# VH-VL binders against FYVE, RhoGEF and PH domain-containing protein 5 (Fgd5), part 23

Target 1, 194 residues: FYVE, RhoGEF and PH domain-containing protein 5 (Fgd5), of Mus musculus (Mouse) (q80uz0r647to840)
Amino acid sequence: RALVIAQELLSSEKAYVQMLQHLSLDFHGAVLRALENVEQEGREPLAQEELRQGLRELPAICDLHQGILESLEQRLGDCGEGQPQVADIFLAREQEFEHHAAHILQFDRYLGLLAESCLLSPRLATTVREFEQSSQGGGQSMKHRMLRVVQRLFQYQVLLTDYLNNLCPDSAEYDNTQSALTLISKVTDRANES
Short names: E, the ipSAE of ESMFold2; O, the ipSAE of OpenDDE; V2, 0.75 times the mean of E and O plus 0.25 times the DockQ between their complexes.

## First folded at step 12 (VH-VL; framework fv_rovalpituzumab)

Design rg4 (at its last look DockQ between E and O 0.02; V2 from the best seeds 0.00; counts 0 for: pae E 17.9 > 2, placed apart)
Fold by OpenDDE, look of step 12:
Structure rg4 (fold): chain C 194 residues (1-194), chain A 123 residues (1-123), chain B 107 residues (1-107)
Amino acid sequence: as target 1 above (194 residues)
Amino acid sequence: QVQLVQSGAEVKKPGASVKVSCKASGYTFTDYGMNWVRQAPGQGLEWMGWINTDTGNPYYADDFKGRVTMTTDTSTSTAYMELRSLRSDDTAVYYCARDSPYYGSYHWGMDVWGQGTLVTVSS
Amino acid sequence: EIVMTQSPATLSVSPGERATLSCKASQSVSSNVVWYQQKPGQAPRLLIYGASTRATGIPARFSGSGSGTEFTLTISSLQSEDFAVYYCQQYNNWPYTFGQGTKLEIK
């Protein structure tokens, strides 16, 4: 049962990373280019900079999860039918999860800035529209897509909790999984404080 | 004055191709996406596709995929729509229409239209 | 694709009277609906966007309402120049889709 849950973690991570890649590489790049044009027009440079800063977390978050995915693939590939070891994948990346914290804290702000900027820049609005309508995005709004980044942490909580419940309490993996859950909870708790 | 001016009427044989132009003026061409919409005689409006005039990325309606190509020339602020393998049922007035986000908060509308280009496909 | 269905196909109304045009979507499109007016030999003209907001220069007698799947265009007091074909269109999802149109004619 633990292995099955770990496999679910892997499969969901694959899908999540694909979404993140689209946000981090394609959308992020396109928005930055559009914002450069807005700056040339002399419109609200400070707001644009704040937006850029907010969006900078996306590439970092993408890198984090790409690493997680690679590690999961490796661990589950090596495990075969044995007991998987996946909890340490999260623990080893504790510092990188600070990008998620930043994303959560700045979420409403940069979304607001994005919306306002779209009102002022038809080019940016068009860019955002294109991505919202793209097949890769499933027709979801940018807000929902950005929210999915936050929601992934909660998914980890659910998956790892289920994983924990199917581990031997006397195992090292059990202890590590508890630690991983604590780590993720610390990040998600910041969302509640905001 | 913001306007879109399209190329003149075309008469084509079945199997031929037609390329309609749409020249924009009075605004920054690359700031707005461009729609292509056609209307058969006495019929309603049919959306053909949309192109990002800044990136050149087109998005076509499924019914036209494989037969239509939308392009832009930013140096001349001109959008192009090429329809290939023409059939008699392709006879229609073809419109370019600017996709504008300026109308309302996060809402869209085709606020500027070309005058239309009649394409007649007849043997 | 999202199917937009307009009704009636033809509406006969006298000048000065109220006209009510219906547009239904096959699935929810939120408020992402526009209305166009088209006169013979002319390109469509944008009337309403966001289901209920008049475009610039559109007379106050034109109003839009609705959300989700049902939308209405109302002309409170018909003027002679208002007799035309009206189209609704959703921009919630690609492909953009139009209703089949309602012809507003003089009674």
Scores: ipSAE 0.777, ipTM 0.921, lowest interface PAE 0.5, mean pLDDT 92
Fold by ESMFold2, look of step 12:
Structure rg4 (fold): chain C 194 residues (1-194), chain A 123 residues (1-123), chain B 107 residues (1-107)
Amino acid sequence: as target 1 above (194 residues)
Amino acid sequence: QVQLVQSGAEVKKPGASVKVSCKASGYTFTDYGMNWVRQAPGQGLEWMGWINTDTGNPYYADDFKGRVTMTTDTSTSTAYMELRSLRSDDTAVYYCARDSPYYGSYHWGMDVWGQGTLVTVSS
Amino acid sequence: EIVMTQSPATLSVSPGERATLSCKASQSVSSNVVWYQQKPGQAPRLLIYGASTRATGIPARFSGSGSGTEFTLTISSLQSEDFAVYYCQQYNNWPYTFGQGTKLEIK
């Protein structure tokens, strides 16, 4: 049963990486283009530099999860049989999860600045709305899309807890999974305090 | 179970307005957009517009822009479509339809439809 | 807006035979096409999305193909319940647009 949960972790990681790439490449680009247009009109939004830098954690978060996905594909894509070993994939990247912590701490500030900037710049507001509407019938607000970045960590807690409950308690994978859960919980605890 | 239940049939005179409701159940309402599509008797399907159920922001087809208002009430998981200045050729069955689940940042079609609401516009 | 043109308007086919329905877009829609089936008195039913992916619960006899501007829906061995009207729809650009429909009827 542990293998089924590990395969679920892999498949959901694929979807998550695609979402991160879309957000990092397409949305950030649209905001940058809008800021260039406003600057040319002499109507600079408040906190323009902070908006340009407010999504700087997304590329690093994307790189982290691309690495996780590649490792999961290697470990689980070969045969798909036997007891899986995936917990160390997370443990090897402990320091890289600090990018998630940084994102969580700045998340509400960025959304607030974007909302205020859209109130002050109709051009920026139009560009953001066009992005939301142009995404293949778009059903997601920018707030909802940004929340998805952190929701993955809570999903990891659920999946890794289920995974742990299906491992032999005296196995190395059990101990490593407990350690991975502790790692993820430290990052998400900062979200609860914020 | 996932379902969309629409309000009942309406009979209206030309120049009046109609407001059709669409109550969602069995899923998280704000995770999926909502489309409105109509079909005149014996005719094909016509897309009227879409609304983001999380933000309340709509997008209207040009033929209806200026006459239609789409809204939502997230506390009751209900979408609404109001069509104003009704004409006889607005006689149709009106459907609400949920977008497909979000995968990789794109929508994938309308997977759940309401039962339809017949709106008859006659003198 | 993007015009979706379906052909033929009516297709008469015997049960057990193959039906091929065509849908052309006035400009490229990539693979962002869906197919619906509609029977009299019922709401449309999603068959195919992404031009070629079957929706949940759709029998394997339904298949879709195409990209860019030309798309087909193929029903490999027609059953009695397959006689209905079929619509294509693009979701590449707003506004979403439907083809005018192809009625599939018993020959």
Scores: ipSAE 0.000, ipTM 0.452, lowest interface PAE 17.9, mean pLDDT 81
ESMFold2 (binder alone), look of step 12: mean pLDDT 93; pTM 0.948

Design rg5 (at its last look DockQ between E and O 0.84; V2 from the best seeds 0.68)
Fold by OpenDDE, look of step 12:
Structure rg5 (fold): chain C 194 residues (1-194), chain A 127 residues (1-127), chain B 107 residues (1-107)
Amino acid sequence: as target 1 above (194 residues)
Amino acid sequence: QVQLVQSGAEVKKPGASVKVSCKASGYTFTDYGMNWVRQAPGQGLEWMGWINTDTGNPYYADDFKGRVTMTTDTSTSTAYMELRSLRSDDTAVYYCARDSPYYDRGSWEYHWGMDVWGQGTLVTVSS
Amino acid sequence: EIVMTQSPATLSVSPGERATLSCKASQSVSSNVVWYQQKPGQAPRLLIYGASTRATGIPARFSGSGSGTEFTLTISSLQSEDFAVYYCQQYNNWPYTFGQGTKLEIK
């Protein structure tokens, strides 16, 4: 049933957003603070500035998915046993998915910069360690957590495809879901090219 | 020279508290986390907790939660460990140890080791 | 917590011989294992990190291997100063946990 799949989409989005919030707010914030302290000491290497720029997409991605989550909650909360409308949630945010594209394209460089910056700054390394050891992360490495940001798009492909297969082909939601899948595929294709 | 110098031996009664200090020198104190590890006589090593010397955020082992407090004074590059409600089985040498990162660029692996240790502080708890 | 188990508890070896110390983790810790050496009346000394990388100043006769749950510290040719207690420790997850130690004694 399409509704069941939509519910799974919602539940997985909740979990994903929690992870993203931890990345965007806690990790990103802590890293920036650590870098600021390094700057105050006159030890700011160029790589650290580039790292700041590399992490820029995380807050935007977090905002995107927070919005998606809120919309999903609203739509599915009011749906009852009727046909849910969730595809347009993604279509309305097409431009925001460019942050994901940027994240994917810069992923390797970003990780390289983080590694370099940690090498140059034990303080930053300590910050990263603290983050990785936090209860919110489930013991996953930073690399894996950052990779989950990319992987969520592939999860959308799977979930929306399954959703599509349970819709009436002559419905508006069917067409919109196809469009949403196309949108997500355009972004994930960049991942495959990298 | 990088070194950690701890406070002197302590003798305490059961129920009392002890506060051990660990002064760092030869490096930037706030760049490295600090571990506290204890060792009962003739026994192995036991990790007590870790503190971020930059933020002051401590993380304690479950066995010590509620009884231990780790703090730092950045102005003096000193870490402190306070253990309360002392028992006879708290008799041990207590060590501070710097938590140092090591990197493998090829695998993006973070490795950690306690590369600098204090000389240890003997805390004896006896009635 | 992750339990680290070392074996044997005591290892008797003659100078010049090879010593092999084992450390087992109750669950996978990847390569996030360190080895320490401790002599009587002294603080531990870092020997190996990342399961297989020697710390600065550690002689080449010391080597570490393993991943997941099985780890080994090897001393290829024991010197007189190598007789001590050796501890493995995982840093994969908090809390950090140590093995109970292996006493390397002269045969």
Scores: ipSAE 0.711, ipTM 0.890, lowest interface PAE 0.6, mean pLDDT 92
Fold by ESMFold2, look of step 12:
Structure rg5 (fold): chain C 194 residues (1-194), chain A 127 residues (1-127), chain B 107 residues (1-107)
Amino acid sequence: as target 1 above (194 residues)
Amino acid sequence: QVQLVQSGAEVKKPGASVKVSCKASGYTFTDYGMNWVRQAPGQGLEWMGWINTDTGNPYYADDFKGRVTMTTDTSTSTAYMELRSLRSDDTAVYYCARDSPYYDRGSWEYHWGMDVWGQGTLVTVSS
Amino acid sequence: EIVMTQSPATLSVSPGERATLSCKASQSVSSNVVWYQQKPGQAPRLLIYGASTRATGIPARFSGSGSGTEFTLTISSLQSEDFAVYYCQQYNNWPYTFGQGTKLEIK
């Protein structure tokens, strides 16, 4: 049962990394290219530079989860043991999860910066519109897409709790999973503060 | 003096193609997406698609996929719409319309509207 | 595809009176509705965006309301130049879709 839940953690992490790559490479990259075009014309406003600075957390979050995915694939590849060992993957990356905390704390700031920059730049607004409306964008607003970045942490809480409840009692993996849940909860508590 | 000026009326036989031009002036052409909308005589409005005028990426309504091609020429600030395999029910006025953003500071929402329209191009398809 | 349904198809009203035009979406479009006015032989003219915000140069007698699936355009004191066809359009999703129009005509 524990193995099934660990496999679900792997498969959902694959899907999440694909979404993050879309945000970090495609959307964020399109925004940066639009801002570079404005800069090449000698018209870079203060708000556009501030927007660039405010969005810097997305690449770091993408890198974190690519690493998590790679580690999960290594631990859960074609070898099937009855008791998986994945909790340390999260524990080893405690400081990297601070990028999630920074994103949560600045979520309204990111949305405000993007919105204000789009007001000042029709080209940027058009770029965001295309992303939102393309087949990959699926019509979801930028607010909903940024929310999905944070929602993964709550999904981890659910998956790790279910995983914990299906581990051998008194195992090291049980204790490590409790510690991983504490780590994730610390990060999500910052969203509840704001 | 923001305006869109379209090419003149055309008469076509079924099975032919038509290419309508839309020349922009008074604004930065590549800052705004361009819509194409048609209206059969005495009928309502029908969206045909949208093109990113900066990148040239087109997006077509399903009813027109496979028959329509939208392009731009940024050096002349001109958008084009070509409709192939014409049928009699393609008789309509074809409009280009700029897709313009509006920001609501109170709600932090973006809104969109077609604020500038071409004068329309009548395409008549008859035997 | 989101279907926009306007009612009535034709509305006969005297100058100086109030006209109320209805637009219903087949699914929620939040406040992502535009109203256009179209006179014979002319391209549409943008009146209202965001369901309720007047475009630049649109007189205060035009007002819009609604959210979700139901939207209303109200013209509070009709003038002779207001007799035209009115279209709602959603921009929540591509494809953009229009209502079939409401013809506002002099009684």
Scores: ipSAE 0.536, ipTM 0.841, lowest interface PAE 1.4, mean pLDDT 85
ESMFold2 (binder alone), look of step 12: mean pLDDT 91; pTM 0.932

## First folded at step 13 (VH-VL; framework fv_rovalpituzumab)

Design rh1 (from rf5 with light chain V33L V34A; at its last look DockQ between E and O 0.81; V2 from the best seeds 0.69)
Fold by ESMFold2, look of step 13:
Structure rh1 (fold): chain C 194 residues (1-194), chain A 125 residues (1-125), chain B 107 residues (1-107)
Amino acid sequence: as target 1 above (194 residues)
Amino acid sequence: QVQLVQSGAEVKKPGASVKVSCKASGYTFTDYGMNWVRQAPGQGLEWMGWINTDTGNPYYADDFKGRVTMTTDTSTSTAYMELRSLRSDDTAVYYCARDSPYYDSSGYHWGMDVWGQGTLVTVSS
Amino acid sequence: EIVMTQSPATLSVSPGERATLSCKASQSVSSNLAWYQQKPGQAPRLLIYGASTRATGIPARFSGSGSGTEFTLTISSLQSEDFAVYYCQQYNNWPYTFGQGTKLEIK
């Protein structure tokens, strides 16, 4: 039943990457365009640079998960009858998971900066509204969308734990999955300590 | 003063098209989305769609997809709504209404705080 | 699409009395509900947003309450100018949707 859980990891990663692409490419780009127009009109320029810096983590998170998705697609597309091997995909990306930790540690700050900027800029508020209403998740606030960025790490814990429970304990994949869970837990524990 | 001024009444035959204009003044046009709402005689309000006045990106209610087009001209601060393939039950007053953000203790809210005077479109053979 | 249902369709009350208008959503809209007043020959006027927050210039006799799927507009002491049609409208999701209206008329 390990293969079924690995397929669930793949399908949920695909959905997650789609959400990240809309957030990182569509929203981030639209916000930058809105901020440039406000700067040209001479409204509240200092808060805009601080918001821009706070949003920089989204492209890095998107790049990480695009890589994970591609690796999962290759591994599970090539694995028709055998035991899946997916744990090393996570182990190879330990440093990249630091981008998630940065969001966890700064989540409230970035939401505060966005909210403050929207209070001062109707154009930014309109941009955020359009994104919230037109993208996957329909009607979900930016708060909820940003929270989903962080939530994926906890979803990995659930999925990899279930996956581990369906592997042969003396297999290399079992040991690698334990290591992957340790990696992900280390990142989430750092966030909880702060 | 913040206001929306719409084009005058129109009489059309079934199958024709109508294009209603909505000129904004007293505020920065591109800062706010624009709603289009219609009201058939003696009936309630029906939301037709929304447009980002800065980018021109529209969202259409399902009942109007395929025969409505919403556009803007930022140089004149004017929004447009074109309804094609008119039927007799499209006879209505058509309103533009600004989509404005509000904030209270529960978060962000949206309200149509500025309305045009309405444009009567009559579809008759 | 979120269906908004208002009741009653018509409410007959005397000036000086309290009117209570109901609005129900087919699914939760949280507090993302507005109320509008429309007099004959006029565009609607925003009364309440956020289910309970009065828009600028709206008299204190208008109050809103509710969250989720059930909402109420209360007019505590009816004035002659308050006899109009009232619409609730959700803005939780596109498409925005209105209730069918409650006509408030002189008993």
Scores: ipSAE 0.555, ipTM 0.852, lowest interface PAE 1.4, mean pLDDT 86
Fold by OpenDDE, look of step 13:
Structure rh1 (fold): chain C 194 residues (1-194), chain A 125 residues (1-125), chain B 107 residues (1-107)
Amino acid sequence: as target 1 above (194 residues)
Amino acid sequence: QVQLVQSGAEVKKPGASVKVSCKASGYTFTDYGMNWVRQAPGQGLEWMGWINTDTGNPYYADDFKGRVTMTTDTSTSTAYMELRSLRSDDTAVYYCARDSPYYDSSGYHWGMDVWGQGTLVTVSS
Amino acid sequence: EIVMTQSPATLSVSPGERATLSCKASQSVSSNLAWYQQKPGQAPRLLIYGASTRATGIPARFSGSGSGTEFTLTISSLQSEDFAVYYCQQYNNWPYTFGQGTKLEIK
């Protein structure tokens, strides 16, 4: 049933948002704090600024998915046994998905800058270490966690496709889901280009 | 010179608490995490925990959870380790050790490159 | 936790000879392994990090090798000051864990 798939989408979104919040709020915040302290000490700020720029998309991505989650919760909470409406949740946020595109394109640069910055800042290295060791995500490296952000879009493709296959082809939701899939595909295609 | 200087030896009764200090000098205290490692007489090394000296966030080994508290005072560049509910088997030399990052072709590595001189804690009736 | 096992417990070697110490991990720790030397009444001293990189000030006669679950510390030509206890330590995951140590003694 389409509803079951939608529920899976919601469930997985919850888990994803938790991980993303950790990245966006805890890690990103900690890195910024570390960098600020380094600047106060009069160290070279160039690489640090570039790192800030590389990480700036994480909060936006987090906001995007938090919004998606809230919308999913609302829609599925009120749906009962009826036909869910979830496709428009994605369509309404088309512009916000550009942050995902940016993340994909900047991925390698970000990782490189992070590594370089850690070489220059033991504090930053320590921050990254703490984050990697304290994560509830099975001890995955920062790289793997950042990859999960990209992987979520592919999961959307899978879930929405399955959702589509369980909708009435003559329904508005069917058309909207196709549109949502197109939207996600446009973003994920950038991953292949990188 | 980079160094860690620990507080002096302690003698405690079972059930008591001990608080060991570790004063850092010669480097930026908040740039490096701090480990606490103990060694019972004639025994090996046992990792107790790690603290982020910048944020103050500690991470304890499971065996010490509930009994140990690690803290820092950034104004004095001092790390503290308090162990409560002391038992005879807590008799050991307690070390603070800086957790230093290194980088090579395989990525980041870590080593305890600076150690305190150790603090003997004796727990006896 | 990752269990580190060192062998042998005691190694007797003559000055000038080669010493080989083993360290095994219960699971892969990649290259995230350090070696320490400890002499009686002293704090441990970092010898090797990253399984194979000598720390600052460590003589060239000390070398580390291995990855994954098996590691080796080699002292090519033992000096009198090298007789001590050696510990391996994984830092792949918290909690950090040490081997039980190998005592290197003079034959």
Scores: ipSAE 0.747, ipTM 0.909, lowest interface PAE 0.5, mean pLDDT 92
ESMFold2 (binder alone), look of step 13: mean pLDDT 95; pTM 0.961

Design rh2 (from rf5 with light chain S30Y; at its last look DockQ between E and O 0.84; V2 from the best seeds 0.71)
Fold by ESMFold2, look of step 13:
Structure rh2 (fold): chain C 194 residues (1-194), chain A 125 residues (1-125), chain B 107 residues (1-107)
Amino acid sequence: as target 1 above (194 residues)
Amino acid sequence: QVQLVQSGAEVKKPGASVKVSCKASGYTFTDYGMNWVRQAPGQGLEWMGWINTDTGNPYYADDFKGRVTMTTDTSTSTAYMELRSLRSDDTAVYYCARDSPYYDSSGYHWGMDVWGQGTLVTVSS
Amino acid sequence: EIVMTQSPATLSVSPGERATLSCKASQSVYSNVVWYQQKPGQAPRLLIYGASTRATGIPARFSGSGSGTEFTLTISSLQSEDFAVYYCQQYNNWPYTFGQGTKLEIK
């Protein structure tokens, strides 16, 4: 059952990375290019640097999860039908999860800045519209997409709890999975404390 | 005054191509997307596609994909729509229309608030 | 794609009376509907966005309502200049789609 849950962790991580790549590479780049064109025309919004700062976490979050995906692919490809060993993949990246905490803490502020910037700049509103509508299968609002960035942490909690419950309590993987759950919970709890 | 001015009427034979221009004035051209919409005589409105006027990225309705090319020239604030392999049922008035954002408590809305005068393209033998 | 269906195709109404035009979407578009007025030989004119919000300069006799899949344009106390073709259009998703139009005729 543990292997099945680990395979679900892998498959869901692949889908998540694809979403992050679209958000952090395509959207983030498009917004930056739109802001650069406004700057070049001498029409800078006052909140421009704050908006750039608020979007910086997305590429770093994408890099984190691309690394997690690559490690999961190697570990589960190597295991075949044997015992999975995946918990340390998360533990090795503990400090990198700070980008998620930063995103959670600033989530409402980033959305507010984006909405205000779009109200003041039709150029940015058009950029956001293009991104929302260009996605396969129609578009989801940018708020919904940004919220999905953090929803993965709760999905990890569910998956890793289920995984833990299907491991031998005496195993090193059990202990490591408890530590990974603690890591993920600290990220979500620290954000809530602010 | 915010305005979109289109090129004049054209008469074409089946198999030919047509390129319609749409020049914007009175607003910053690259701030708004541009729609192309056509209307056959006595018929309703049909969306052909949308273009990001800043980047030139076009998006086409399926019925026109493969036959239409939308472009812009930001230095002249002009959008273009080229329709190839013309058929008699392509006879229509072709409009450019600015895609404009609106806001209220329920969120963002979009509407075509500025339209060109239309360009009649007639395709006949 | 989202199909927009308007009814009736033609509506005959006397000046000073009320006209009610219907528009149905094949799936929920929330409130993402605009209404246009088009007179012969002219480009469409934006009347209402967000299903119910009048565009700038549109008289109060034009009102819109609805959400989800069913939408209504109401014109109270019809004026002679209101006899035209009316289109609904959804902007929830590309491709943008229009209803087939309702022709409002003088009775």
Scores: ipSAE 0.591, ipTM 0.873, lowest interface PAE 1.1, mean pLDDT 86
Fold by OpenDDE, look of step 13:
Structure rh2 (fold): chain C 194 residues (1-194), chain A 125 residues (1-125), chain B 107 residues (1-107)
Amino acid sequence: as target 1 above (194 residues)
Amino acid sequence: QVQLVQSGAEVKKPGASVKVSCKASGYTFTDYGMNWVRQAPGQGLEWMGWINTDTGNPYYADDFKGRVTMTTDTSTSTAYMELRSLRSDDTAVYYCARDSPYYDSSGYHWGMDVWGQGTLVTVSS
Amino acid sequence: EIVMTQSPATLSVSPGERATLSCKASQSVYSNVVWYQQKPGQAPRLLIYGASTRATGIPARFSGSGSGTEFTLTISSLQSEDFAVYYCQQYNNWPYTFGQGTKLEIK
């Protein structure tokens, strides 16, 4: 039962990482390119640095989850029918989850900056439009896609809780899972404060 | 003055290809996406596709996928639309139209605010 | 794709009178609707975007309303130059889709 939940964690992580890659690499890259082109053309600054800062956490978050995914794949691939070990995957990356916290805290600012920048730059607006209309994004708005980043942490809470409930309380994995839940909770609590 | 100037009328045989050009002036070409819209004689408007003039990435309507290619030349501020395997029902006036963003309190909106004069493509045996 | 349906196909109205054109979407497009005017032998001209905002240079007698699936273009007092074909278009999703048009003619 614990293994089944772990597998669900893996499968959902795969899907999430795909979305996140599109967000952090394709969109982020496109925006930066658009901004660079504006600079090359000698146009007035568009608060570009602030926008870049708003987008700064996306690549880091993507790296985090890519690492999680790789670790999950390895751990579950080696597990067979035995007890999986996945909780330490999260615990080992405690510092990296600070990027999630930053993302949550800067969420509104990011959206505001993006909107303002698009107002000032038709090119950027076009870039955002393309991204939102792309098939990879499922037609979701940028806001919704940004929210999915936050929502993933809540999904971790749910999945890890279910995982915990199917572990032996006397196991090391049980204790580690509790610790992982605590870690995720600390990050999600910031979402509630925002 | 912001304007789009298209290439001249074309007469083609069935099975042939046509390439229509659309030269932009009066604005930064790469700041705005470009739409292609056609209109058969006496008929309505049909959206063919959209191209990001900055990246060159095109998006085609399903009805034209595999048969249309949209490209741009940023050095000349020109958009191109090639339609292959022409049929009689491809006879139409083809328009390029700038896709412009508008912003209000409800968010971003889009409209084709600048149109080319149109290019008549006649497909006849 | 989202289907845009305009009605009526032809609308006969006298100069100075009010004209009301309808556009319906097969699914919600929120306010992401544009109206165009097209005269014979000319390219379309942008009239309204965002369902209700007049484009630059468009006379005040033109107004748009609606949200979701029902949209209306209104010309409060028809001028001679207003007799043309009008198209609605959604930009909520690709592919962009147009209505079949309403021909506004002189009664």
Scores: ipSAE 0.738, ipTM 0.906, lowest interface PAE 0.5, mean pLDDT 92
ESMFold2 (binder alone), look of step 13: mean pLDDT 95; pTM 0.960

